# VH-VL binders against q9nrl2r1430to1533: the designs that were tried, part 1

Every score and structure here is a prediction.

Target 1, 104 residues: q9nrl2r1430to1533
Amino acid sequence: GGVHELSAFEQLVVELVRHDDSWPFLKLVSKIQVPDYYDIIKKPIALNIIREKVNKCEYKLASEFIDDIELMFSNCFEYNPRNTSEAKAGTRLQAFFHIQAQKL
Positions, changes and structure headers below are counted from each chain's first letter, unless a header gives other numbers; antibody chains are not in Kabat numbers.
ipSAE, averaged over its two directions, is called F for ESMFold2-Fast, E for ESMFold2 and O for OpenDDE. V2 adds 0.75 times the mean of E and O to 0.25 times the DockQ between the complexes of E and O.
[cut] marks letters that were taken out.

## First folded at step 1 (VH-VL; framework fv_iluzanebart)

Design t1 (at its last look DockQ between E and O 0.48; V2 from the best seeds 0.00; counts 0 for: pae E 10.0 > 2)
Fold by ESMFold2, look of step 1:
Structure t1 (fold): chain C 104 residues (1-104), chain A 122 residues (1-122), chain B 107 residues (1-107)
Amino acid sequence: as target 1 above (104 residues)
Amino acid sequence: EVQLVQSGAEVKKPGESLKISCKGSGYSFTSYWIGWVRQMPGKGLEWMGIIYPGDSDTRYSPSFQGQVTISADKSISTAYLQWSSLKASDTAMYFCARLSYGGKAPYYFDYWGQGTLVTVSS
Amino acid sequence: EIVMTQSPATLSVSPGERATLSCRASQSVSSNLAWFQQKPGQAPRLLIYGASTRATGIPARFSGSGSGTEFTLTISSLQPEDFAVYYCQQYNNWPLTFGQGTKVDIK
């Protein structure tokens, strides 16, 4: 990538954060509030961490950025049953992401 | 309670092989990175590498890449550190430690094993 | 690699006094910094993570501060059990790296 790709990653993360269904994904799940989460989810990730990695230029390829975003959704679907508010928000936000990612 | 129990002290000669162990209990062994840290006599702590036992994803410090092998057997909740040919300069205390999670990269070390002293002398 | 540099190498402090330990990173680690205490013949133990959050069971006399490249561990009133070596560790980037340690001795 280059500076143009990094700007595109930042723009996409901003769009995800601003989306109404981003609320389950803004920051890492609290170990205090959800004590078993980290026993089940082996590679946790959240939008605030992805955004920081973009700001620090840690993504060298678009595929690395996309992999972290998809990991975030995969974790949501692994931990949360399909009928939960979290899983439904994840489905809608993932669909939005796929539309926006076409611009990469 | 989370516990990491390491194998006992070793006295070896240069050129010999060695495999030391770290057994985790009281938590989901496959859900946390576990790392190895060297402490040479009278010196500080040096991170050697980590493994995610759930899928065997293994990362080495550049200083230790190709010098040791890190592995795990998740069926018995055990991580390993292995040398194919020991040198006198490998004399050190070796700790295993579990990492708390905070994303794609490992996080901070939250629980430590008691250490395994390895002495290599001829 | 991110080089972590601790100062001073040795700090001589009287019991009941304040100790201030410094840790500098060669590039920003945000708040992804931990502090450990190691007593002779023992494994390190976690004191502080996230630059400023005390681990479970750590007394309030231990406090951490800083972000980016400069971090401080403060022990507000040293107890006899606090004379040990203290290490900082960054976990922002691979490879994980430790500072070289600060030994806190009885003055």
Scores: ipSAE 0.007, ipTM 0.566, lowest interface PAE 10.0, mean pLDDT 87
Fold by OpenDDE, look of step 1:
Structure t1 (fold): chain C 104 residues (1-104), chain A 122 residues (1-122), chain B 107 residues (1-107)
Amino acid sequence: as target 1 above (104 residues)
Amino acid sequence: EVQLVQSGAEVKKPGESLKISCKGSGYSFTSYWIGWVRQMPGKGLEWMGIIYPGDSDTRYSPSFQGQVTISADKSISTAYLQWSSLKASDTAMYFCARLSYGGKAPYYFDYWGQGTLVTVSS
Amino acid sequence: EIVMTQSPATLSVSPGERATLSCRASQSVSSNLAWFQQKPGQAPRLLIYGASTRATGIPARFSGSGSGTEFTLTISSLQPEDFAVYYCQQYNNWPLTFGQGTKVDIK
């Protein structure tokens, strides 16, 4: 927390969160709403968690940051069939991320 | 019914090696993290580390990093905790426990083994 | 690491009475807090997770409350089988850490 100059990671997370297709990724999936989710996904992650890690300077390399973002998408595609709204949103958001990640 | 069954009590001498086990049943063993918790005599609980049997991803507490080795054999739904060289200070009860998912991280222990008592003395 | 401090160290309560246990975190753990019960010679048993959600099979007399740095476990009417040691545990930050425990014994 606190006011500070945004790093490249922070800025990218902000852009991801603001994207129209970020809704499946803003927070961890609710175990109550999706009872079988955590039987399938072993390493759950979401943008709010990634943002916190960025804020705490837990990413020492860009590759570490990228890995978490890719994990987030991987989880989505693993659990959600391709024709779902979640998977479609994930596909678009991931494409956006890949473009923005070139700046890292 | 979810169950974790641990190997029996051990009596060892300093310098000896040891490997204790924890067998899971009643659930998908490869889909949940499993951890080890130490409880020294008359003391509290200490998290040691966790392993994901599906791919053997392993994470240690800083206090136990390099002191023990955690492993798993998913073919027999068994997790392991081992020492290369025991010390008297390793005398304790050791619990394995399954981790469930919730909140920010999937790191609360919902099911526990019965514990394995390890006694190390000259 | 986040230090979890429980109080009191020992709580003497009569059967049927209310027991209130405190758990304090050295920094905010949000609601990522669990409570465990451990009886002599047994493994810990999960009581509460997410600070206030009762685990499956846990009697209604057990309840958890709090967020951030202050948490409470309440046993509304202590039963004979409830005399045990209780631990809180945070899972908001690495490494996972437990409180030192509160022993609930018979007054």
Scores: ipSAE 0.007, ipTM 0.658, lowest interface PAE 9.3, mean pLDDT 92
ESMFold2 (binder alone), look of step 1: mean pLDDT 94; pTM 0.946

## First folded at step 2 (VH-VL; framework fv_iluzanebart)

Design t2 (at its last look DockQ between E and O 0.08; V2 from the best seeds 0.00; counts 0 for: pae E 9.5 > 2, placed apart)
Fold by ESMFold2, look of step 2:
Structure t2 (fold): chain C 104 residues (1-104), chain A 122 residues (1-122), chain B 107 residues (1-107)
Amino acid sequence: as target 1 above (104 residues)
Amino acid sequence: EVQLVQSGAEVKKPGESLKISCKGSGYSFTRYWIGWVRQMPGKGLEWMGIIYPGDSDTRYSPSFQGQVTISADKSISTAYLQWSSLKASDTAMYFCARLDYGWEAPYYFDYWGQGTLVTVSS
Amino acid sequence: EIVMTQSPATLSVSPGERATLSCRASQSVSSDLAWFQQKPGQAPRLLIYGASTRATGIPARFSGSGSGTEFTLTISSLQPEDFAVYYCQQYDNWPLTFGQGTKVDIK
């Protein structure tokens, strides 16, 4: 890595946050609003957490950063049935991410 | 180093307004919930509410809903607790504290401000 | 609302001895339980989160255990600076709630 790679991670996270389909992923799922979520999802992650890890330089390799973003989508597909708005948003945002990630 | 620095002690009369502050430093202020906790004299800790400064999402304990206003100014990394009309029963120590991880789910308070003593007496 | 009940209300212990503090939740909070220390005139300090994980910089003499509804904070070989009030807090469900505190006094 280095400073150029860390700037690229931040730029990519900003692009994901700005995408219209980011709404299920901006912050961790609320236990109050979704009581059973943390019984099903054991490795929760969201864009705000990933952004913080970028800011703290916690990613040593691009693959670690990509793995966290893919975990975010995997959690979405595990918890949400495929015909839900959340799963459909996840599919579209993941496709966008794959295009942007080629720049890394 | 994460720090939360609160405004100084206040001595007020019933019916007066008050706004106390909590300035965060050493971390990304807009990425963490900030909460307010009341401690009445000789009593334990009571959660009042929390705010996410990044989007101003504000959640109140039911017993404090409508009794205080929690707000933030992210341009100066500062959260606020405000009363429009103080009562003698508002006499207490007020702490701000930061939550980490679990932003839609409640989590623990990892860093605390030094406290602001508010005294309301006739 | 999840009620957190701490016991005892006051615990008298000599320096160098062991203190055991209990916290009970009115319903399961799994391991979403934190412990705080508050000394007179000071803000609370995080000791333990996740029921058993020590926060950064907390001495090894502090340990936490439990899950579900029953939790324990143990302080081995008490030091003079450990005489304080200790609070548990659940963060499993809203509203966030604290126990009423256990005061650890010098015997």
Scores: ipSAE 0.007, ipTM 0.583, lowest interface PAE 9.5, mean pLDDT 87
Fold by OpenDDE, look of step 2:
Structure t2 (fold): chain C 104 residues (1-104), chain A 122 residues (1-122), chain B 107 residues (1-107)
Amino acid sequence: as target 1 above (104 residues)
Amino acid sequence: EVQLVQSGAEVKKPGESLKISCKGSGYSFTRYWIGWVRQMPGKGLEWMGIIYPGDSDTRYSPSFQGQVTISADKSISTAYLQWSSLKASDTAMYFCARLDYGWEAPYYFDYWGQGTLVTVSS
Amino acid sequence: EIVMTQSPATLSVSPGERATLSCRASQSVSSDLAWFQQKPGQAPRLLIYGASTRATGIPARFSGSGSGTEFTLTISSLQPEDFAVYYCQQYDNWPLTFGQGTKVDIK
């Protein structure tokens, strides 16, 4: 393929992935490492899944894209106590996202 | 041990209503999606829809949207599939199955009920 | 929806021989593919998920591979209990879709 300009959704996903606080969100949580995670979180999602949906043009509205990103953060805060590194990273990344999402 | 036990075979006439059941045990029923899969005689598998018993969030396949109703009673760990008016074309085996999650795959049916045969004929 | 196409429709194999089943997706999917085995009068049984991960209790002779639009289920040495219908399934996009199945019977 040739060089093309990234869409707004693609650009934002790239920026989220490259962020220092993206590590809890890059892929789905390991059931081996966190045995009870999927007993608590019923709608798991991660940046790699969101990226794939963007690539497949599954988001027709910006609100749909934003909803998935917010779901990703809500899952993090639902499972992780406030004082965990995951929750702290999520808080910072979400703040970054909210700023960037204003451009959508 | 995780188990899904479905209700018995049904013989119905066109126009009749029907509600079949799937009871889960051996796991936290409210924390796993339950799906329904249709298999017409001599044919393959068709995903119909899924429900999360914890809050009754329900998702349908476009082909089955409005054709059936999926519900759950978490108090007795049971999921349901129902028709308001059966057609001869609804004749099939119906399976319920549990969806699990993991970083290897977001949704996979790991445990299945034994199936419920529904026969609709005049 | 993503259409899954399996080939061949019927595969005749002798016991002890290698069986190779193919599954093609109408569009590229992630490594999110499951394989199921179904015997007459029984419910499907999960064999492989995540394209290559064997489910609990599944013998090592079953293996899954592939990426993009081409996937394969391999039975390295067919056992008598392996004669059945096999289905592939994608969970990359809603709605979930199955292949039409490959019947593995005795040659």
Scores: ipSAE 0.018, ipTM 0.664, lowest interface PAE 7.7, mean pLDDT 91
ESMFold2 (binder alone), look of step 2: mean pLDDT 90; pTM 0.913

## First folded at step 3 (VH-VL; framework fv_ustekinumab)

Design t3 (at its last look DockQ between E and O 0.03; V2 from the best seeds 0.00; counts 0 for: pae E 13.3 > 2, placed apart)
Fold by ESMFold2, look of step 3:
Structure t3 (fold): chain C 104 residues (1-104), chain A 119 residues (1-119), chain B 107 residues (1-107)
Amino acid sequence: as target 1 above (104 residues)
Amino acid sequence: EVQLVQSGAEVKKPGESLKISCKGSGYSFTSYWIGWVRQMPGKGLDWIGIIYPGDSDTRYSPSFQGQVTMSVDKSITTAYLQWNSLKASDTAMYYCARLDYGWEYFDYWGQGTLVTVSS
Amino acid sequence: DIQMTQSPSSLSASVGDRVTITCRASQGISSYLAWYQQKPEKAPKSLIYAASSLQSGVPSRFSGSGSGTDFTLTISSLQPEDFATYYCQQYDSYPYTFGQGTKLEIK
């Protein structure tokens, strides 16, 4: 925890948002457009929510931040079969996340 | 029950345009990919492509890219396959089919539309 | 594109026989393989998904197996209504290609 960790989390989230494969993860899935999503996914999360939690200093441990990012990918892989556009984007963005996290 | 009802048989000449339809009912039309499959007389099945009615995202087989156009009108739960200029080699049975949400195989099929293109 | 090769192209069998049809993918497709049955002048019908999962309402005499590149459809005791053409399809990557078909005939 200190201010340096929070700045690093913010910079990592910005890099994820800028990535070409971020499109499935930018905001929570619409219940109106995807009615069954919340029947399957019980712990929804998205990049806009993670970024807001960073901005509000709601992550007390680095592990909490990492857990939310990994939950985001896990939800994608649970809801979307591996050959969908969403799952393939998730695989590429997760690989990018792992690389960027090592640089911090 | 899930139903896919296709438009009737067509007899056309080379160079003419054609738009055939596939009306879905008994399910949330915008939540499932719908695909098109060609079967030439006495031959097997050729995957043409799929379209997602929710946002009109399309994926074409490379061999059909630029040869046909898939579209949807979600207000009447209908998918379309369209040619701007038919060729005799387009003579075939055309099926629409719905992709299973989780596994992306075709779980429900339309009855087929026979398209005959002859000079 | 992933090529799907079925064997045999045609097969003659008697009621009560055990029948096996094979399907080979040109590259690994994990378990993303489906089997369809098509009777003359009718649309295909789904039998098996995910290589081995039986579609609802399909008789238990049908089964599927395999993963990777080699897959089989088995009919344990052939019935008169099973004479049809059978297709495999991979749905691992676009385009979701079909095998060329196996025609199962009575003799």
Scores: ipSAE 0.007, ipTM 0.574, lowest interface PAE 13.3, mean pLDDT 88
Fold by OpenDDE, look of step 3:
Structure t3 (fold): chain C 104 residues (1-104), chain A 119 residues (1-119), chain B 107 residues (1-107)
Amino acid sequence: as target 1 above (104 residues)
Amino acid sequence: EVQLVQSGAEVKKPGESLKISCKGSGYSFTSYWIGWVRQMPGKGLDWIGIIYPGDSDTRYSPSFQGQVTMSVDKSITTAYLQWNSLKASDTAMYYCARLDYGWEYFDYWGQGTLVTVSS
Amino acid sequence: DIQMTQSPSSLSASVGDRVTITCRASQGISSYLAWYQQKPEKAPKSLIYAASSLQSGVPSRFSGSGSGTDFTLTISSLQPEDFATYYCQQYDSYPYTFGQGTKLEIK
């Protein structure tokens, strides 16, 4: 335990969380608020979960980290129609992610 | 500065065993995958596989599975590629390379180890 | 396995020329494509990653483009030191296969 430089993955997660379009992805969807979500989405994931995995050094390959991030967006686009605020936010955030990920 | 330094050229006979090395320095050795690439004389690059020094997790190309063994010695930040029984067809240049942390391309390469197998 | 096919296998060009090398994947690999340069009797050197991102220290005359199955490496103005063999590599799925290479020779 101590102060350390954030890893590339940690930094990217921080940037994603701080993004204006992160609001659909900060935590898992509430079953109470969206009762049918988990009937449709079978591999739920969110930035808080990904952050935890990063903190626990569970990603050994960049592809593993990228896969989880892409899954997060995939879930969003699968559940949310194209014209929803969630889908639009996801589209923008995903584009941001792709740009930032190339800087890793 | 990130560096991968490989062991010297090898001249062997068919049936002999061989273990070549790749020493990493200038970075956290256990935090980056190391890959191996074969280049037969006058030919292109062949992806052999990758190994994670932190826990020795491996990914082999099906073409090389069972033909070679990747390993590491973390204490001396060294990766190894070994054959139990060399064939003439194993004659090639062998490169080790580091996978980038953010993407899985090879960002740094060793200078290569030439392996010659002949009777 | 994903097959990577480069075109052409070899080409001749002159200093100052614009050169384009293509790489085609047998299936979609998104942007998980890298380009390497290998000079005679030297180890490969990374040029491009993520299809279009320039590796640090690589001259800006090099550029990469493409997504899915079709990719291109472009040298805007060929320099003497650019004559070499170039390889593409996918890292979308194991094994991370290379193209067969493109040898760029002096005309």
Scores: ipSAE 0.010, ipTM 0.663, lowest interface PAE 8.7, mean pLDDT 93
ESMFold2 (binder alone), look of step 3: mean pLDDT 94; pTM 0.953

## First folded at step 5 (VH-VL; framework fv_erenumab)

Design t5 (at its last look DockQ between E and O 0.03; V2 from the best seeds 0.00; counts 0 for: pae E 8.3 > 2, placed apart)
Fold by ESMFold2, look of step 5:
Structure t5 (fold): chain C 104 residues (1-104), chain A 126 residues (1-126), chain B 110 residues (1-110)
Amino acid sequence: as target 1 above (104 residues)
Amino acid sequence: QVQLVESGGGVVQPGRSLRLSCAASGFTFSSYGMHWVRQAPGKGLEWVAVISYSGSNKYYADSVKGRFTISRDNSKNTLFLQMNSLRAEDTAVYYCARDSTGRYAPSDYYYGMDVWGQGTTVTVSS
Amino acid sequence: QSVLTQPPSVSAAPGQKVTISCSGSSSNIGNDYVSWYQQLPGTAPKLLIYDNDKRPSGIPDRFSGSKSGTSTTLGITGLQTGDEADYYCGTWDSSLSAVVFGGGTKLTVL
C-alpha cells in the first residue's frame, strides 16, 4: 500500500454506507432487542466498526478489509432467513460491493 | 415532548385480571423495543417483560411467565400488559419504558431504558 | 436476592465523592452493556448512564460509569442534597433471557 490504498478503503466504506440497502449493516444488532443474535453470531461486525478500523489503520492488507466486509454479509445470511428484508438487502449490497471492490 | 403514559391500574382481588396500557407520543414507536418494569412498595425495580419493535419477540421474568402477556399495536402507538391470575405479590407501580435502541440503531444511540412513564398503580388485595 | 449485587446504602457529605459498586457474572455484566438509573424519592427512574460509561444528554459530568470484567461502578462527585436517591444498575442476562437489576443503593447526603 500507502496513502492511496487507505483512501480507497475509506471511499469504498462510504459508498456502502450511502447505498439504500445499507440499513441492516450500519451498526451492530441490538443485544437487548435481539437477545439470541450473539448466541448465534460469534464474530459480529458492522460498517461503523469497519470504518473505525480503516480510520485507525488496522487493515494491513486489502484482503483483511475484504474479509471483514464479507464476514458482515455472511453473518446476515447466517442469522436471517433468505426471504427476510435483511437478507434481501444483504444480497443487493453484496452485489454492489463486488462491483465496487474491483476498483481496489 | 417524548412521552409515555400508563393507564389501567387499580385495586383488584387475587385471581382476577387487569390490562395495562401505555400510550406513546413524540417518537417513532414502531422503531423501539418496549419494557414493563414494576416496583413493589418500598422495594427495588423488577423487570417484567420486553417486546421487540415489531412485536415478534417477547421475553418475560420467571415470576410472571404464563400469567402475563406483553403486546403492542404499532398503528395506535400503544403498549399493553395483560395480567391474569393476579397475586398479592403483583402489587406494585408498573412503568412502561422505551428501550433506547431499535434493532438497527442510529449512529448516536445508547443502550438502556431512556424514557419512562410515571407509572400506574396495581393493588392486589384479598 | 437480586442477580446483580449492590451495597444497600452509601453516604457522604455535600461536595464529596461517592462510588456505588455493582457485581454480576459472565452471563450479564461480563457479556453485555450496563446501564445505571437514578430514582429520586416519589419519582420514576431516570437513565443516568448507558453503554457502561456514557451519559445521555442533560446528565452532568459529575456522574460517571465504568466497567471491569463482571463488575461496574457508578461514581458521583460534587455531591449535592438533590442526589439523595436510589441507584440501580441494569443489564441483559443471557442465561435468564431477561433484564436484571441490582437491588438498589440508597444514597444519603449528610
Scores: ipSAE 0.012, ipTM 0.648, lowest interface PAE 8.3, mean pLDDT 88
Fold by OpenDDE, look of step 5:
Structure t5 (fold): chain C 104 residues (1-104), chain A 126 residues (1-126), chain B 110 residues (1-110)
Amino acid sequence: as target 1 above (104 residues)
Amino acid sequence: QVQLVESGGGVVQPGRSLRLSCAASGFTFSSYGMHWVRQAPGKGLEWVAVISYSGSNKYYADSVKGRFTISRDNSKNTLFLQMNSLRAEDTAVYYCARDSTGRYAPSDYYYGMDVWGQGTTVTVSS
Amino acid sequence: QSVLTQPPSVSAAPGQKVTISCSGSSSNIGNDYVSWYQQLPGTAPKLLIYDNDKRPSGIPDRFSGSKSGTSTTLGITGLQTGDEADYYCGTWDSSLSAVVFGGGTKLTVL
């Protein structure tokens, strides 16, 4: 995308990272801490990876950026039951994202 | 980019039926709960119904229960409102709106309706 | 008639601050997050505040929300003529299993 879109993506990622509920998503899940995670989640992704892609201008369309963010949340909800702290945090962060990304 | 467009409004007599549609674009429709909200002329907002992302969960306002049916076709990115046994008090602009909660809507987390259509007008008069 | 109660109208001169109250009960405002909507004349509603006090992208910081107990308040500072609109509070009511709105407040800029 254009410079304006890139800036918008960067800003949104910054806001996501700074959000109180970003802790499950800051980096990829550890295989050591969660041994079965990668048996279940086939397309792992995290905010640090998305940030890197933004910095490298790998997103040509807003939809591509949005897709990765949605994938991140989808992974969370797929692995974590709804009543877990991770899922609850994800729900709140996703709502934040949906609202903030409205103008992308 | 993100857009909702309502259609199907018109003038009908009491007791008749009408089907509204809401076409979604610019986002993954199947990942979001959707609402219908109406507004009578010169009046405030009145929530009508909500449907979950998959269509498996629905809730209605008491004023429309048994008469209105909310549904969706995710393959066509379309939300519907089937209105039966229409009454004069159903006269309103009908808006479709996206629930920002996403696929967990409705839930104990309500984060508002972040995208609205322009509305379609329904007039029920004899 | 509305489950949530708002004043029907408020007014102030440009540059001033206004507040719009919204009162509910333990099953709605007391139990869930509140959102506020702005509806300019002849237009669809627009999300103004969510999660009680958060602004969507593009909403200026002149708009603020706060919640206490079963009530919430929308604040608008530096009032502009373009702020003249109807404002609605809304939330989920657990007892009704429904979204509920306030009756709306007409803001007039004098």
Scores: ipSAE 0.493, ipTM 0.876, lowest interface PAE 0.9, mean pLDDT 94
ESMFold2 (binder alone), look of step 5: mean pLDDT 90; pTM 0.936

